VHH binders against p49116. Designs and how they scored, part 28

Target 1, 238 residues: p49116
Amino acid sequence: EGPLLSDTHVTFKLTMPSPMPEYLNVHYICESASRLLFLSMHWARSIPAFQALGQDCNTSLVRACWNELFTLGLAQCAQVMSLSTILAAIVNHLQNSIQEDKLSGDRIKQVMEHIWKLQEFCNSMAKLDIDGYEYAYLKAIVLFSPDHPGLTSTSQIEKFQEKAQMELQDYVQKTYSEDTYRLARILVRLPALRLMSSNITEELFFTGLIGNVSIDSIIPYILKMETAEYNGQITGAS
Below, E stands for the ipSAE of ESMFold2; O stands for the ipSAE of OpenDDE; V2 stands for 0.75 times the mean of E and O plus 0.25 times the DockQ between their complexes.

## First folded at step 21 (VHH; framework vhh_8cml_1)

Design n25 (at its last look DockQ between E and O 0.66; V2 from the best seeds 0.00; counts 0 for: pae E 2.1 > 2)
Fold by ESMFold2, look of step 21:
Structure n25 (fold): chain B 238 residues (1-238), chain A 125 residues (1-125)
Amino acid sequence: as target 1 above (238 residues)
Amino acid sequence: EVQLVESGGGLVQPGGSLRLSCAASGFTFDDYAMGWFRQAPGQEREFVALITWSGGVTRYSSSAKGRFTISRDNAKNTVYLQMNSLKPEDTGVYFCAADRYGLEWDKYSTEYDYWGQGTQVTVSS
């Protein structure tokens, strides 16, 4: 009955591990990425429309879109994270696998092209100067996508997505009234997210995560965590 | 023996067009990102354009964007640079370069694995 998102859903504060090491190792990269993932899951879980869909639907939605939410989070937090520095460190670590012949040439090419695409996506979002309200609605549009295979309640999910789109439109029209094409420009960035591979994201940012268990497999646990445990995962505190 | 052989340079008036080609041999072309760089006398070599092995990602310097188009033909082991709306500031020696797996993803790097000898482009005015 009310708005899909409130002002509390606009706040998205990522805290980086401290202290930052001289050389960004795999542990620092994985902890930084884990904080962003858990912040993103905490954000999604806090939305009343999401809660209303039920646990099975919630799990299915997040399994389908976690990589898109994570990638939007990377773009939103790119400055705070020093994402370009993290990507450079990832490429340096990848070179060890290449020198040890641990990856096929085709896989190396897939991974490197993904890195190039990710940086271009983040640069395009920065060029548009996307604000926190716009990011919140973009994430909601991605979260409430009815198109994913295997979903139940697709009619209700579609209604929530349409509501997110309407609220974004209203916000952009009121806040950027002189920029006629702003809504169109930000919405056309979204298809690139669907083409990004969750498997490659795991390799880039979550190397060594818990015995090579996929993030898809742990999503039900993440969604059931108590708020205090989320805060520990988001900040790296125990 | 690795070879990168540029061709297609020459003298052209401002506003004109040129198409550069770079024929590659002696390595697995499909594993390399290919780039074009240029160097004016007394200046450092600067990045112009890059294309990945699949053609799926291209990048351009700010001065090239909108005027130049990089492309490649993997069956012919050749990379191209179509240069339109040429300006006197585009004058210089244009070099083809190869970067295995695109590992030098920084667009201004000159640490690419292989380099051609260059072809002269002169835009008179």
Scores: ipSAE 0.445, ipTM 0.773, lowest interface PAE 2.1, mean pLDDT 87
Fold by OpenDDE, look of step 21:
Structure n25 (fold): chain B 238 residues (1-238), chain A 125 residues (1-125)
Amino acid sequence: as target 1 above (238 residues)
Amino acid sequence: EVQLVESGGGLVQPGGSLRLSCAASGFTFDDYAMGWFRQAPGQEREFVALITWSGGVTRYSSSAKGRFTISRDNAKNTVYLQMNSLKPEDTGVYFCAADRYGLEWDKYSTEYDYWGQGTQVTVSS
């Protein structure tokens, strides 16, 4: 009935772990990534339309698109995160593994190509100078994607996606009226997200997770987490 | 013996085009990311473009973006650089480079595994 997103959904502030170590270790990277993941999921949860889909559908949606949301978050928070430095650290850690002959040649290529894809995507978004509203709508479009397998309420999800797209269109038209093709330039970036492996992303950023816990398995837990609890965790870690 | 042999350089007028080729031999070509660098007279060698192993990712310097296109043919062990809308500032020796890991190409040219001898590109009216 009302708009899909409000101004409250535009705010997307990531708090990094403090203090920043001289050497970015796996723990720091994992913690930073976890915070971004939590922020992204809680952002999704804050959307009334998302809540309206119900817990099961919500969980399925996030499971399907968490990598894309996370990647958009990386792009959006690239400066705050010092993403280039994080990626460099990841590469460094990977190099150590390579030297120890722990990875196959094909795997190395796969992982490194993935890192390049991430970098290119983030750089492309930076070049486009995507603002907070545009990121919010892009995340919504990604979140409410009806084309993932196994989803229920696909008709409703599609409606929400359309609404997100329309609101983005309106915003871009209003804010960037002089740039007639801005919307198209922004939207054509989305397919790049689908080409990125969630498994590799998980391995790169979340290797420090305790045990054999997968992002897929913790998503329900994160979505059930109280916002206050999340905020408290951030505050306690800073 | 590992070899990278550049070709396709020459004299061209501003606004013209050139296609550079780099033929690789002596190593497993598809195990390496490939890139192009250039060195203008009196300047340091700078990054121009890179392409990953399968060609899935390409990256360009700010000066090359929109004008240059890097591609590769793994069956021919060759990497290409299509250069359009050439400018006088594009003048320099262009080098083909191979890096097994293909990381940080825009920052550190010293860590590449193999280098060609270069081909001269001169853009002048």
Scores: ipSAE 0.475, ipTM 0.789, lowest interface PAE 1.2, mean pLDDT 90
ESMFold2 (binder alone), look of step 21: mean pLDDT 81; pTM 0.821

Design n26 (at its last look DockQ between E and O 0.77; V2 from the best seeds 0.00; counts 0 for: SAP .672 > .668)
Fold by OpenDDE, look of step 23:
Structure n26 (fold): chain B 238 residues (1-238), chain A 123 residues (1-123)
Amino acid sequence: as target 1 above (238 residues)
Amino acid sequence: EVQLVESGGGLVQPGGSLRLSCAASGFTFDDYAMGWFRQAPGQEREFVALITWSGGVTRYSSSAKGRFTISRDNAKNTVYLQMNSLKPEDTGVYFCAADRYGLELWSTEYDYWGQGTQVTVSS
């Protein structure tokens, strides 16, 4: 069989809403996040192995790992997104919520810790100087995780994950031959993704735009979205 | 009365280690993220490390990362800074600070500050 990923799967270009407002409002943040989410899911859909799993399995798989994919996307697109500025804006909005007594003390702690975890993860990835190929394979490893509850075709998913891991290994060995432990340094970052709450991510990045609709509920719709429609959504959004 | 009292500073040779402590009183300790800052002579105060309420998240400056470890004991109302592999450039007054919301990168000031403890790294 051919490789799990091709060069076409390495490209991951996020287009930000334009123009950037003077003040990063909730709408801008949500729109930016939505574009990244769409891009991430569209990327997954473009993988032949992913397609081979079938629609039901695909949906379940993405529902299980969307937060991790999204977070990897944040890391990969941190510069383009001005992630630090976005996070600062989110914190400012959070402060307003605090002043309005909309959040409990415990919730504030949870949300702030989540923000710190996100920032730390993205900083760590930047420090490692992860390239496009490595990101693609890391996303594939995350996507094809068989250990989520309720999945079908877990044996096949596991095979795809192993293939992703092997191809990543080969790539790193070839490209970074002088850095013997690069693969290990990269892979040990993945557990951090599992410690992040999808609910808090959803609240921080999507609540202002999606409202009472969950990311979980819109995933099937996004996965069925045509490429033209997807592009139209990106260009048509503010 | 709110108090933050630093201790553990002193003179140490390059490559040596120190463990700083900060004892807090007068406020609910576990409601605050805790941080360490330092100020060298003639320099501005700079961030060193942060630890969140329950210790779930820690952050470090680039200079501190890999050498310093921040920790806390909420039962003792104390935050610690383990400093290893100390360098002359680490010399300064180290301050403990409390921030209710852990807004290190976005906050203009912490809520409470200690008086500081002197750390001198010299041969």
Scores: ipSAE 0.559, ipTM 0.810, lowest interface PAE 1.0, mean pLDDT 91
Fold by ESMFold2, look of step 23:
Structure n26 (fold): chain B 238 residues (1-238), chain A 123 residues (1-123)
Amino acid sequence: as target 1 above (238 residues)
Amino acid sequence: EVQLVESGGGLVQPGGSLRLSCAASGFTFDDYAMGWFRQAPGQEREFVALITWSGGVTRYSSSAKGRFTISRDNAKNTVYLQMNSLKPEDTGVYFCAADRYGLELWSTEYDYWGQGTQVTVSS
């Protein structure tokens, strides 16, 4: 009967690595992305409804949606991350690979189209001035999606998603009462997240820190980490 | 020899419509993001719209959003700009441009440029 999310789930504070290098290198990009990934996983794990689904279901949900959560996180944190600068550095790295004939033309086009999709998604979210409450509920809607293949407990997941949708609706209607179509405009942005490739996200943001191990394969270990280990990964503190 | 040839410009009344075309030759069209830019006399070129090689991503300037639609036909090596609800402020020379792999996300230094087609919005 209680709310799906509390105020602690609305706070989403990303801290960037310090110091920022003069030229963004792969280590800075990967550490920044890793902090966002661990912040996103910590956020999901802290939700009581998520905890109630059990470990196998939790792993399956996060495997299905981690890229969507990560992409929402990129949009939410685009200013503090200087995402445009990070993407520019990634494109410069890609140009070097093109000069060295390390990538096929088809792969270059796949990667660049993904970068364009990401930038346009983030721009559209920024234009809508999506706030922290709205982001939290959008992430919950994405997390508790019952239509991913291979999920168990889909009826319970659907119930949690409906609760997130209702709480978002109530929030938007109360907070933005003058803007009748705000909820619809926000919700129509969600399909773009399904178009984002987790493989390409890994290649763009995670190759330096993860090595050859995919995010999909490490998710069970991330979800089992002690809270102190999470905080070390999120903040980079040791 | 690379060529980008714009057509479809002309005189139109405010509120009217035009469809610009840009025929491309001399390069692998399917490797390029295609864009439209415009320039009024004494002003710098400004971005209007862009479409990726697959047509899967489009981008519009704030002045074009909602009124203009960019599209492409890769079988004909042609990019289009459908301009609706035209205003006198849209008057200028419209240029087609090509950006290999879409690498110029944040600049206007595209690889190839057309000669332009005049659009004049006036009573």
Scores: ipSAE 0.586, ipTM 0.848, lowest interface PAE 1.6, mean pLDDT 88
ESMFold2, look of step 21: ipSAE 0.581; ipTM 0.842
ESMFold2 (binder alone), look of step 21: mean pLDDT 82; pTM 0.829
OpenDDE, look of step 21: ipSAE 0.388; ipTM 0.719
ESMFold2 (binder alone), look of step 23: mean pLDDT 82; pTM 0.827

## First folded at step 22 (VHH; framework vhh_8cml_1)

Design r1 (at its last look DockQ between E and O 0.60; V2 from the best seeds 0.00; counts 0 for: pae O 4.4 > 2)
Fold by OpenDDE, look of step 22:
Structure r1 (fold): chain B 238 residues (1-238), chain A 123 residues (1-123)
Amino acid sequence: as target 1 above (238 residues)
Amino acid sequence: EVQLVESGGGLVQPGGSLRLSCAASGFTFDDYAMGWFRQAPGQEREFVALITWSGGVTRYSSSAKGRFTISRDNAKNTVYLQMNSLKPEDTGVYFCAADRYGLELWKTEYDYWGQGTQVTVSS
């Protein structure tokens, strides 16, 4: 059996909406986030092992881990996205809601802390200088997590996760041979992803675009989207 | 009146420990992220540590990391800085700061500042 990931799965290039507005509005933020989400999901879809699990299992997996994948994508694409600026803009928009007393104090703290967690995670990943291969394998490990409730084929999912871990280990050993603890350092970042609320992420990045539609509900559609359609979304041509 | 009052500073030998406290009053403590800064003589004020509203996130400067621990007790309206393995270069005035909604707590633009407490590390 061949490797879980190939070089084609290492490439993860996000194209930002153009032109960038002088003021980052909700639309720009949501569009940017959507493109990242699409990219992340289509990345998953491009993995043969993922396809082998079947449509139902695939959908369940993505539903379970989309927030983690998205967050890893944010970290990976932080520079291209100007993530700090986006987050600042999000906070600015939240300020309006705060001033209008649309949010409870507890909710404000929860949301703001989530933003901090997100920022901290991304900063930590940047500090570790995570490369494209490592991101790919980290995403695979997150994707093929058997510990989510309601999953089928958990044994197979676990095998894929193990394969991802092994390949990551081999890569790190080969590429960073002088850093014997690099693998451990990057893997210990993964638990931070589980501390982040998918609901808050959805609210912050997607509410302006999808309205009352949940990411959970649109995942099957994204996964079924044709490559041409996806490319059209990236270029804004469709 | 908003007040941040630092305490716990003093003279300590290299390798020693101090625990700084900052007591807050005059505002809703739970609504503010808290931070510690320090300023050595003739130097600019520098970031040391921060902690978010519920304590869910902490950050440290490179110098403080591994040696200092920031914590807070919202019931007491107090933020703490446990400083271990102190070095002479840690000498300076330590300031407590509060910021409500800032994303960059490492900046020196906080909503509220304390008057500072002197920390001197010397043999």
Scores: ipSAE 0.023, ipTM 0.465, lowest interface PAE 4.4, mean pLDDT 89
Fold by ESMFold2, look of step 22:
Structure r1 (fold): chain B 238 residues (1-238), chain A 123 residues (1-123)
Amino acid sequence: as target 1 above (238 residues)
Amino acid sequence: EVQLVESGGGLVQPGGSLRLSCAASGFTFDDYAMGWFRQAPGQEREFVALITWSGGVTRYSSSAKGRFTISRDNAKNTVYLQMNSLKPEDTGVYFCAADRYGLELWKTEYDYWGQGTQVTVSS
């Protein structure tokens, strides 16, 4: 009956692997991305409304939306991550694969357009100066998306999404009262997330250009982890 | 042999319009991101606009946004720059550029460049 999110859900602090190499390799990129993924999953699991849906529903929901949550995380943490440097390193690694004739022309175009769209999404979010409360509600809106295939309890998920939308609206109206169109400008950025390919995200960030890891297959294990294990994975300590 | 041939430049009054064209040959046009750059006398060449191979992504400099429109016709191997509300500061030589798969966009280096077309906006 209370608010969907508490102040605890606004805090979203990413710690990068240390030391940062002078030239970013696939390992550094994958470790950085893994930390963001675990931070995002820990965030989702900490929400009481998410906990109330039950384990099977939680797994299905996160499988459907993990890429959108990850992409919002990239935008929110772009400065801390030095995302522009990571994307440049990914393009350099891609260049080597192209020189070795390892990728089809159609795949190259798909991957490069994805990188462009990701860069523009992150830039547009930075230009809007999205704050931590707004990011938290945007993540909740994409997490509680009832229109993904294979979901159960879609009516309850829809009600949680509507609650996230209402709380975002109330926050924006109170905090940015002189900016009548801020909510609309923020919300029109969300469709870009639905166009992001989870397969390409896996290729870019988790296996680089060497091969793909299946994030779908590990999500049930991540969601069952104890809090101490989450903290170890987020910081790389364990 | 690769060619990028710009046309459509000229002398125009402030507030006027010009449409630049760049005809491309000698490469697979559909694999290239296409761009427009300009260079004023005594200044460095600067980015104006870009468009990806499908036309699905466009990008504009802050000075071009809202006034210029980049487009492409892959059947004719041609990229266009519609320039409206022209100002004296838009004066310069406009260059067409091609970048395969958009790989060099972060480095401001392009695979192919045209010879340029002069645009002069003068009261």
Scores: ipSAE 0.264, ipTM 0.676, lowest interface PAE 3.7, mean pLDDT 86
ESMFold2 (binder alone), look of step 22: mean pLDDT 82; pTM 0.826

Design r2 (at its last look DockQ between E and O 0.67; V2 from the best seeds 0.00; counts 0 for: pae E 3.8 > 2)
Fold by ESMFold2, look of step 22:
Structure r2 (fold): chain B 238 residues (1-238), chain A 123 residues (1-123)
Amino acid sequence: as target 1 above (238 residues)
Amino acid sequence: EVQLVESGGGLVQPGGSLRLSCAASGFTFDDYAMGWFRQAPGQEREFVALITWSGGVTRYSSSAKGRFTISRDNAKNTVYLQMNSLKPEDTGVYFCAADRYGVELWSTEYDYWGQGTQVTVSS
């Protein structure tokens, strides 16, 4: 019944808060990350196959994979976001916390290792020169992952994932016909996404989010938003 | 009290291999990211490789990528650099360095440095 994704799902345009401050602060970082999160959720919600699974299944899927989608979004938008500058600002803040003895050594090590893994992932994706079509299908493969613990309706989810994989294969084969290993090189990057901690992602990028509420807890409300409200959150409008 | 002692340097022909070791003492090794740097005569010290406390993250300079492998053994408080396919431009003094929690990895201002070990690649 036609392709899993249409051309509208390939477009993924992140706009950053303006103006960018001379010194990156928590509020700019959180606003930038929030725009990416809402853009990613709007993208997922717009997919007909996702809509067909129903509201409870949609919530379960996004709860299971939001950090992986967000991380793919970071890699795709790393230049637009100036992600390397954001990460440098976060590391500088951590140095201040270490000097003030405000974090445990174990926590510092967890956070720093996560930052390094994130940078390595984004660098590897940039070196492969992943295009917008490939990113769209990689996100679909991640979204329709039947392997997450506690997920129901796994048979239908698996069918959608297989369709995403087939369509990615077809795209890569047609577009990069002379690079026979490209699909394999792309797909081998996906397991690294499961190593990213949603807890640490929240700490790095969402410190200024509403109260101490986890992203997991707000997913149902984000998915139910009207499209006009999404546009406001994506662009930072009031 | 803190010591970083490099070993394993020497003379090798182009295309050859060497394995450098750096034995650490006087600090909690498991809290430190470990790195290798090198300096040729008349040149500034340059980054070669680094590895985090768990070994879960490694980084290489463009000249080292694919030829060198950094590893560590936390039970022995030792970091290694396996150097394969050596070239004359790899010649220099190789320094081991330690950076607590890896926070200074955005810069070259490591907490501790070794005395260095000479590597010479010559036909």
Scores: ipSAE 0.244, ipTM 0.679, lowest interface PAE 3.8, mean pLDDT 86
Fold by OpenDDE, look of step 22:
Structure r2 (fold): chain B 238 residues (1-238), chain A 123 residues (1-123)
Amino acid sequence: as target 1 above (238 residues)
Amino acid sequence: EVQLVESGGGLVQPGGSLRLSCAASGFTFDDYAMGWFRQAPGQEREFVALITWSGGVTRYSSSAKGRFTISRDNAKNTVYLQMNSLKPEDTGVYFCAADRYGVELWSTEYDYWGQGTQVTVSS
C-alpha cells in the first residue's frame, strides 16, 4: 500500500568500538562485525513489511540471508570500518594459523578466496558509488528473497521484493536520469553475494566472540532484542 | 630448482596487444596463486593482476582492469597475461610471481619471482 522503505530506512550508521587498538586484535574485529550484524538485523526489523511476515517467517528469512546482508553492510560501511585494514588483520591472523598447522591447505585456499571475494565485492560497490538509498533497496531485495528453501509466505515475500525493486528503479531513474543502465549495473552485483560462504564469513568475523555459538542460533535473540538493549550494545554500554 | 620464466614481451605500438606467458617449474603449480607485477624505470614494482589456484578469482589493478586478462593453465604450469589496448604508460618489466597463501596487498614478498620480460609500448 505505502512504500516499502522510507527515509528512515536509508540511515545506516555503524559505530565502531572505541578506542581502536594499535593492533587490530580478534576481539576488535569480532566486536565490529557484531555491531554491523546487529545493525543489519535491527534495520530489517524496522521495516513494516518485515514485521508483517511474523516472527517465524522473518527469522527464517534472516537466517537465510544474513550473510548477504552482512556483506552489503561491509561494503556500505567499508570506510568507517577501515575494512581493508580489518581484512589485512584477518589475513595476518590466518597466517599465524597456517604456521601452526591448524588449517588444511584446501581450507586455507577457501578462506583466502573468500577474503578476496569480499574485498572485490566491496571495491566494486565503491567504484559504483552506491548511495544510501540504493544500499537500502539492495538490502531489501536481498532480504525479501523468496528462493530460499524452507520459507513460508513466499508469495508475500516475492511481492515485497518486487516492491523493493520497483522503488529502487524509480529512485535510480529519478536520481540518476542520465545513467540509463545504472539500475542494471548495480543489480548485477547481487549474484556475487550468493557465491560467498556464510560459514567462512562466520569464522572470519565472529568466532572470537560467539565461540561455538552459530549466527543462526543468535538471530532470533537479536531480532527480539529491545531497542534500548540494542542501543546499549552498539554503544558498549550494556 | 624453482623457475618462473616469462615470455611474450616486446615492442608494440599504442593500442596494440601482447600476451605474456610465465612457465613454472620446480614446484607444485596448483598450490600457488599466481600474479603479474610490473616495474617501470625509476618506479617501484606494482601489482598488475592475480589469479587464484584454480582460477576461481581474478583481480586487477585499476590500470589493468578492462584491458588485461590473467589466466592460467594448470596442466601446462603456465600463467598468462593478455594485454589489450596497451598504452605508453604500460611500459616496463613485467614479472611473474607465485605465492602460496599470502598474496597481493597482504604480501610483502612472494614465494617465487621470475626474471621479468620487457614490454615497451611506443609509437
Scores: ipSAE 0.393, ipTM 0.725, lowest interface PAE 1.7, mean pLDDT 91
ESMFold2 (binder alone), look of step 22: mean pLDDT 82; pTM 0.833

Design r3 (at its last look DockQ between E and O 0.56; V2 from the best seeds 0.00; counts 0 for: pae O 3.4 > 2)
Fold by OpenDDE, look of step 22:
Parts: C-alpha cells; structure tokens; sequence
Structure r3 (fold): chain B 238 residues (1-238), chain A 123 residues (1-123)
C-alpha cells in the first residue's frame, strides 16, 4: 500500500478575493473564509484514503473536524490572508454588536477569548515554522480522527491516522534530523484545536455569507462539488 | 474611581524571585483582560504578559516566557505576576494594565494603567 499523502497533497495555496477593499468588510472576510474552507475540503477529498471511506463516512469526518481543518488552514495561510488584519476587522465589526447590546457579557468574553486562542495557535505555529508537509500531515491526523462520536469505520480511520502520524514522523526525522523533539513539539499543538468552538468560528467567519445556513449543512455539497466548480469558487469566477 | 495598584516590587538578587500583585477597583474586574508591562530607564514600555478574563489564555513576551507566570483571582480583583530566575535586565518599573478587549492584535492602548512598581535586580 502506498503512502497516505503525496506531494500533491502538500500544496495548499489560498487565493484571496480581489481586489482587497480598503476596509475589510464582512463580505470580504466571509468570502476569504469560504475559499479557505473549500480549499480545505477539496484537499481532504483529494486524499485516496479519504475517498475509500465512502461518502457517508467522509461527510461525517469533515463535519466533525472542519473547524480544526479550517483553523490549521488559517495558521498555514495566515500571511497570505493577512489574518491579523482580518481578525482585527472582525473585532471591529463585533464592536457594533457590543454597542447595540446584542451580545451578553459572557458571550463577548467567549468570542474574544476564542479570537485569542485562534491568534495564539496561529502564532505558535508560525514560531514553529511549520512547513507545508507538516501541515499536510497534521491536517491528515486531524481529519482521520477516530474519536469523534457517531463515526463508522473507526478502525480504518484509526489506521489512516496512524499512517499519517508515521509518515509525519518519517518526514520530520528526515528533514529535521538535528531537532529530535520537533515531532513532539508540533503534535502537542493539536489539542489546542479541540478547545476552539466551531460555533464561534462559524459566527466569526461565515455568518455574513451563509446566513442561517450552517457549515455542517453545506459540507456535503462542498464535498460533492466538481473540480471545475470548485476552481470557480476559488477564483471567484463563477 | 478606577484604580490599579501594583505591589510586590523591590530589590532582589539575580536568580531571585518576586511576585507582583495588582489590585483593581472601580470597575468590573471580570470584564477585563489584564496585563503586565515594564519600562526600563531610557527604554520604551514593553509587554510582559497578558491574561484573559477567565484566565483561559495567557501570553508572554519572549523574555518572560518560562520564567514568569501571570495569573488572576477574580474573587480578589487581583492579577499576579510570579517572576522567577530574575535577571538584571528585568530591572524596571512594572505596570499593570486592564483592557476590556485588550488583545495585542488590535489594541495599542489599554483602558487602565497602574502607577507601576519598581523591580530592581542587582547583585
């Protein structure tokens, strides 16, 4: 059996909406986030092991981990998408809601703390200088997590996760041979992803675009998108 | 009246420890993220540590990381900075700051500042 990931799965290039507005509005933020989400899901779909699990299992996996994948994508694409600026803009937009008393004090704290966590995670990943291969394998490990409730084929999922971990280990050993603890350092970042609320992420990045439609509900559609259609979404041409 | 009152500063030898406290009053403490800053003579004020409202997230400067620990007790309206393994370069006035939405990402100014407490690390 071949490797879980190939070099084709390492490439993860996000194309931002153009032109960038002078003021980052909700539409720009949501569009940017959507493109990242699509890219992440398309990436998952491109993995043969993922396809082998079947449509139902695939959908369940992505539903379970889309926030983690998205967050890893944010970290990976932080520079290209000017994540700090986007987050600042999000906070700025939230100020209106705060001023209008649309959010409870507790909710405000939750949201702001979530942004903190997100920023810290991304910063930590940047400090570690995570490369494209490592991101790919980290995403695979997150994707093929057997510990989500309601999953089928958990044994197979676990095998894929183990394979991802092994390949990551081999890569790190080969590429960063002088850093004996690099693997451990990057893997210990993964738990932080589980502490982040998918609901808050959805609210921050997607509410302006999808309205009352949940990410959970659109995942099957995204996964079924044709390549041409996906490319159209990435480039904004469709 | 809003007040932030720092305490716990003093003279300590290199390798020593200090625990700074900042007592807050005049505002809802739980609604504010808290931070510590320091300013050495002739230098600009620099970030040391931050802690979110519930203490769920902490951040440290590179210099402070591994040596300093920020914590808070909301019941006491107090934020703390445990400083271990102090170095001469840690010398300066340490300021407590409070900000309702004080995240470094988008804030350069904090809502409230203390008067500072002197920390001197010298043999």
Amino acid sequence: as target 1 above (238 residues)
Amino acid sequence: EVQLVESGGGLVQPGGSLRLSCAASGFTFDDYAMGWFRQAPGQEREFVALITWSGGVTRYSSSAKGRFTISRDNAKNTVYLQMNSLKPEDTGVYFCAADRYGIELWKTEYDYWGQGTQVTVSS
Scores: ipSAE 0.044, ipTM 0.543, lowest interface PAE 3.4, mean pLDDT 89
Fold by ESMFold2, look of step 22:
Structure r3 (fold): chain B 238 residues (1-238), chain A 123 residues (1-123)
Amino acid sequence: as target 1 above (238 residues)
Amino acid sequence: EVQLVESGGGLVQPGGSLRLSCAASGFTFDDYAMGWFRQAPGQEREFVALITWSGGVTRYSSSAKGRFTISRDNAKNTVYLQMNSLKPEDTGVYFCAADRYGIELWKTEYDYWGQGTQVTVSS
């Protein structure tokens, strides 16, 4: 009943840890990434259509797509985060792990290829000048994916995804009326998200947060948090 | 010991095509990102294209994108650069480069460089 997203779902404001250290260490990177993760999950939870699916379905959807939502968030906030500087710092830290013989050659290759895919994805989104409304609908399209195994209510999820696609089309046609191919150019960027590995994302951005515990395993706890707890995690107030 | 040997350069008219090859030996080719660089007379060496060990990621300079295609054949330890729609400003010496795991790429370096092959585009 009514639009899938409203103006409250377009606001996506990331605040970085302050003061910024002279060097970008693991703690700064992990805190920055944690704020983005909690902001992304708060965003998903605030959508009425998401709330209507029920807690078990919500948990299953977010477990399946959290990395895609996080990656869209990285692209949206790349300038605020100085993501290119963060990635350079991560590569410097990886050189130490190589000297300590902690990672196999195959793992190093996987991690470095992931970093390049991420950088290229963020660059392509920046070149298109994707706005906040477009990001919100792209996130909704990846959130309401009916293809995940074990989902209930897949018919309803598919209807919500189609509604997100329709509302994105309407927005793009109204806002960018002179650019008839903009929707197609935006949607062609989505397949790159399937190349992003959640366990590599955890290794790059979350090694200082949870040790060996996967983000996937803590999703149910994150989704049950009170709004005040989310705001504390988003701003780092703890 | 380590060798990168380029071939396929030559003289070509504007709008023409060339295919460069780089045969690699002396290292585990499957661990290396491979790249092409070029240097015009009196100018610094500039990036053209790169490809990761699996071929799963490619990058191109703005001048190469849409006209050039980098590829690799790991069974033959060879990387290729297909150059189409060549322009006079593409003239220069083209170098093959290799970087283990792509780590030194962030420092604007590669581990190994070839001798280069001349590409000349003129009417």
Scores: ipSAE 0.300, ipTM 0.707, lowest interface PAE 3.3, mean pLDDT 86
ESMFold2 (binder alone), look of step 22: mean pLDDT 82; pTM 0.832

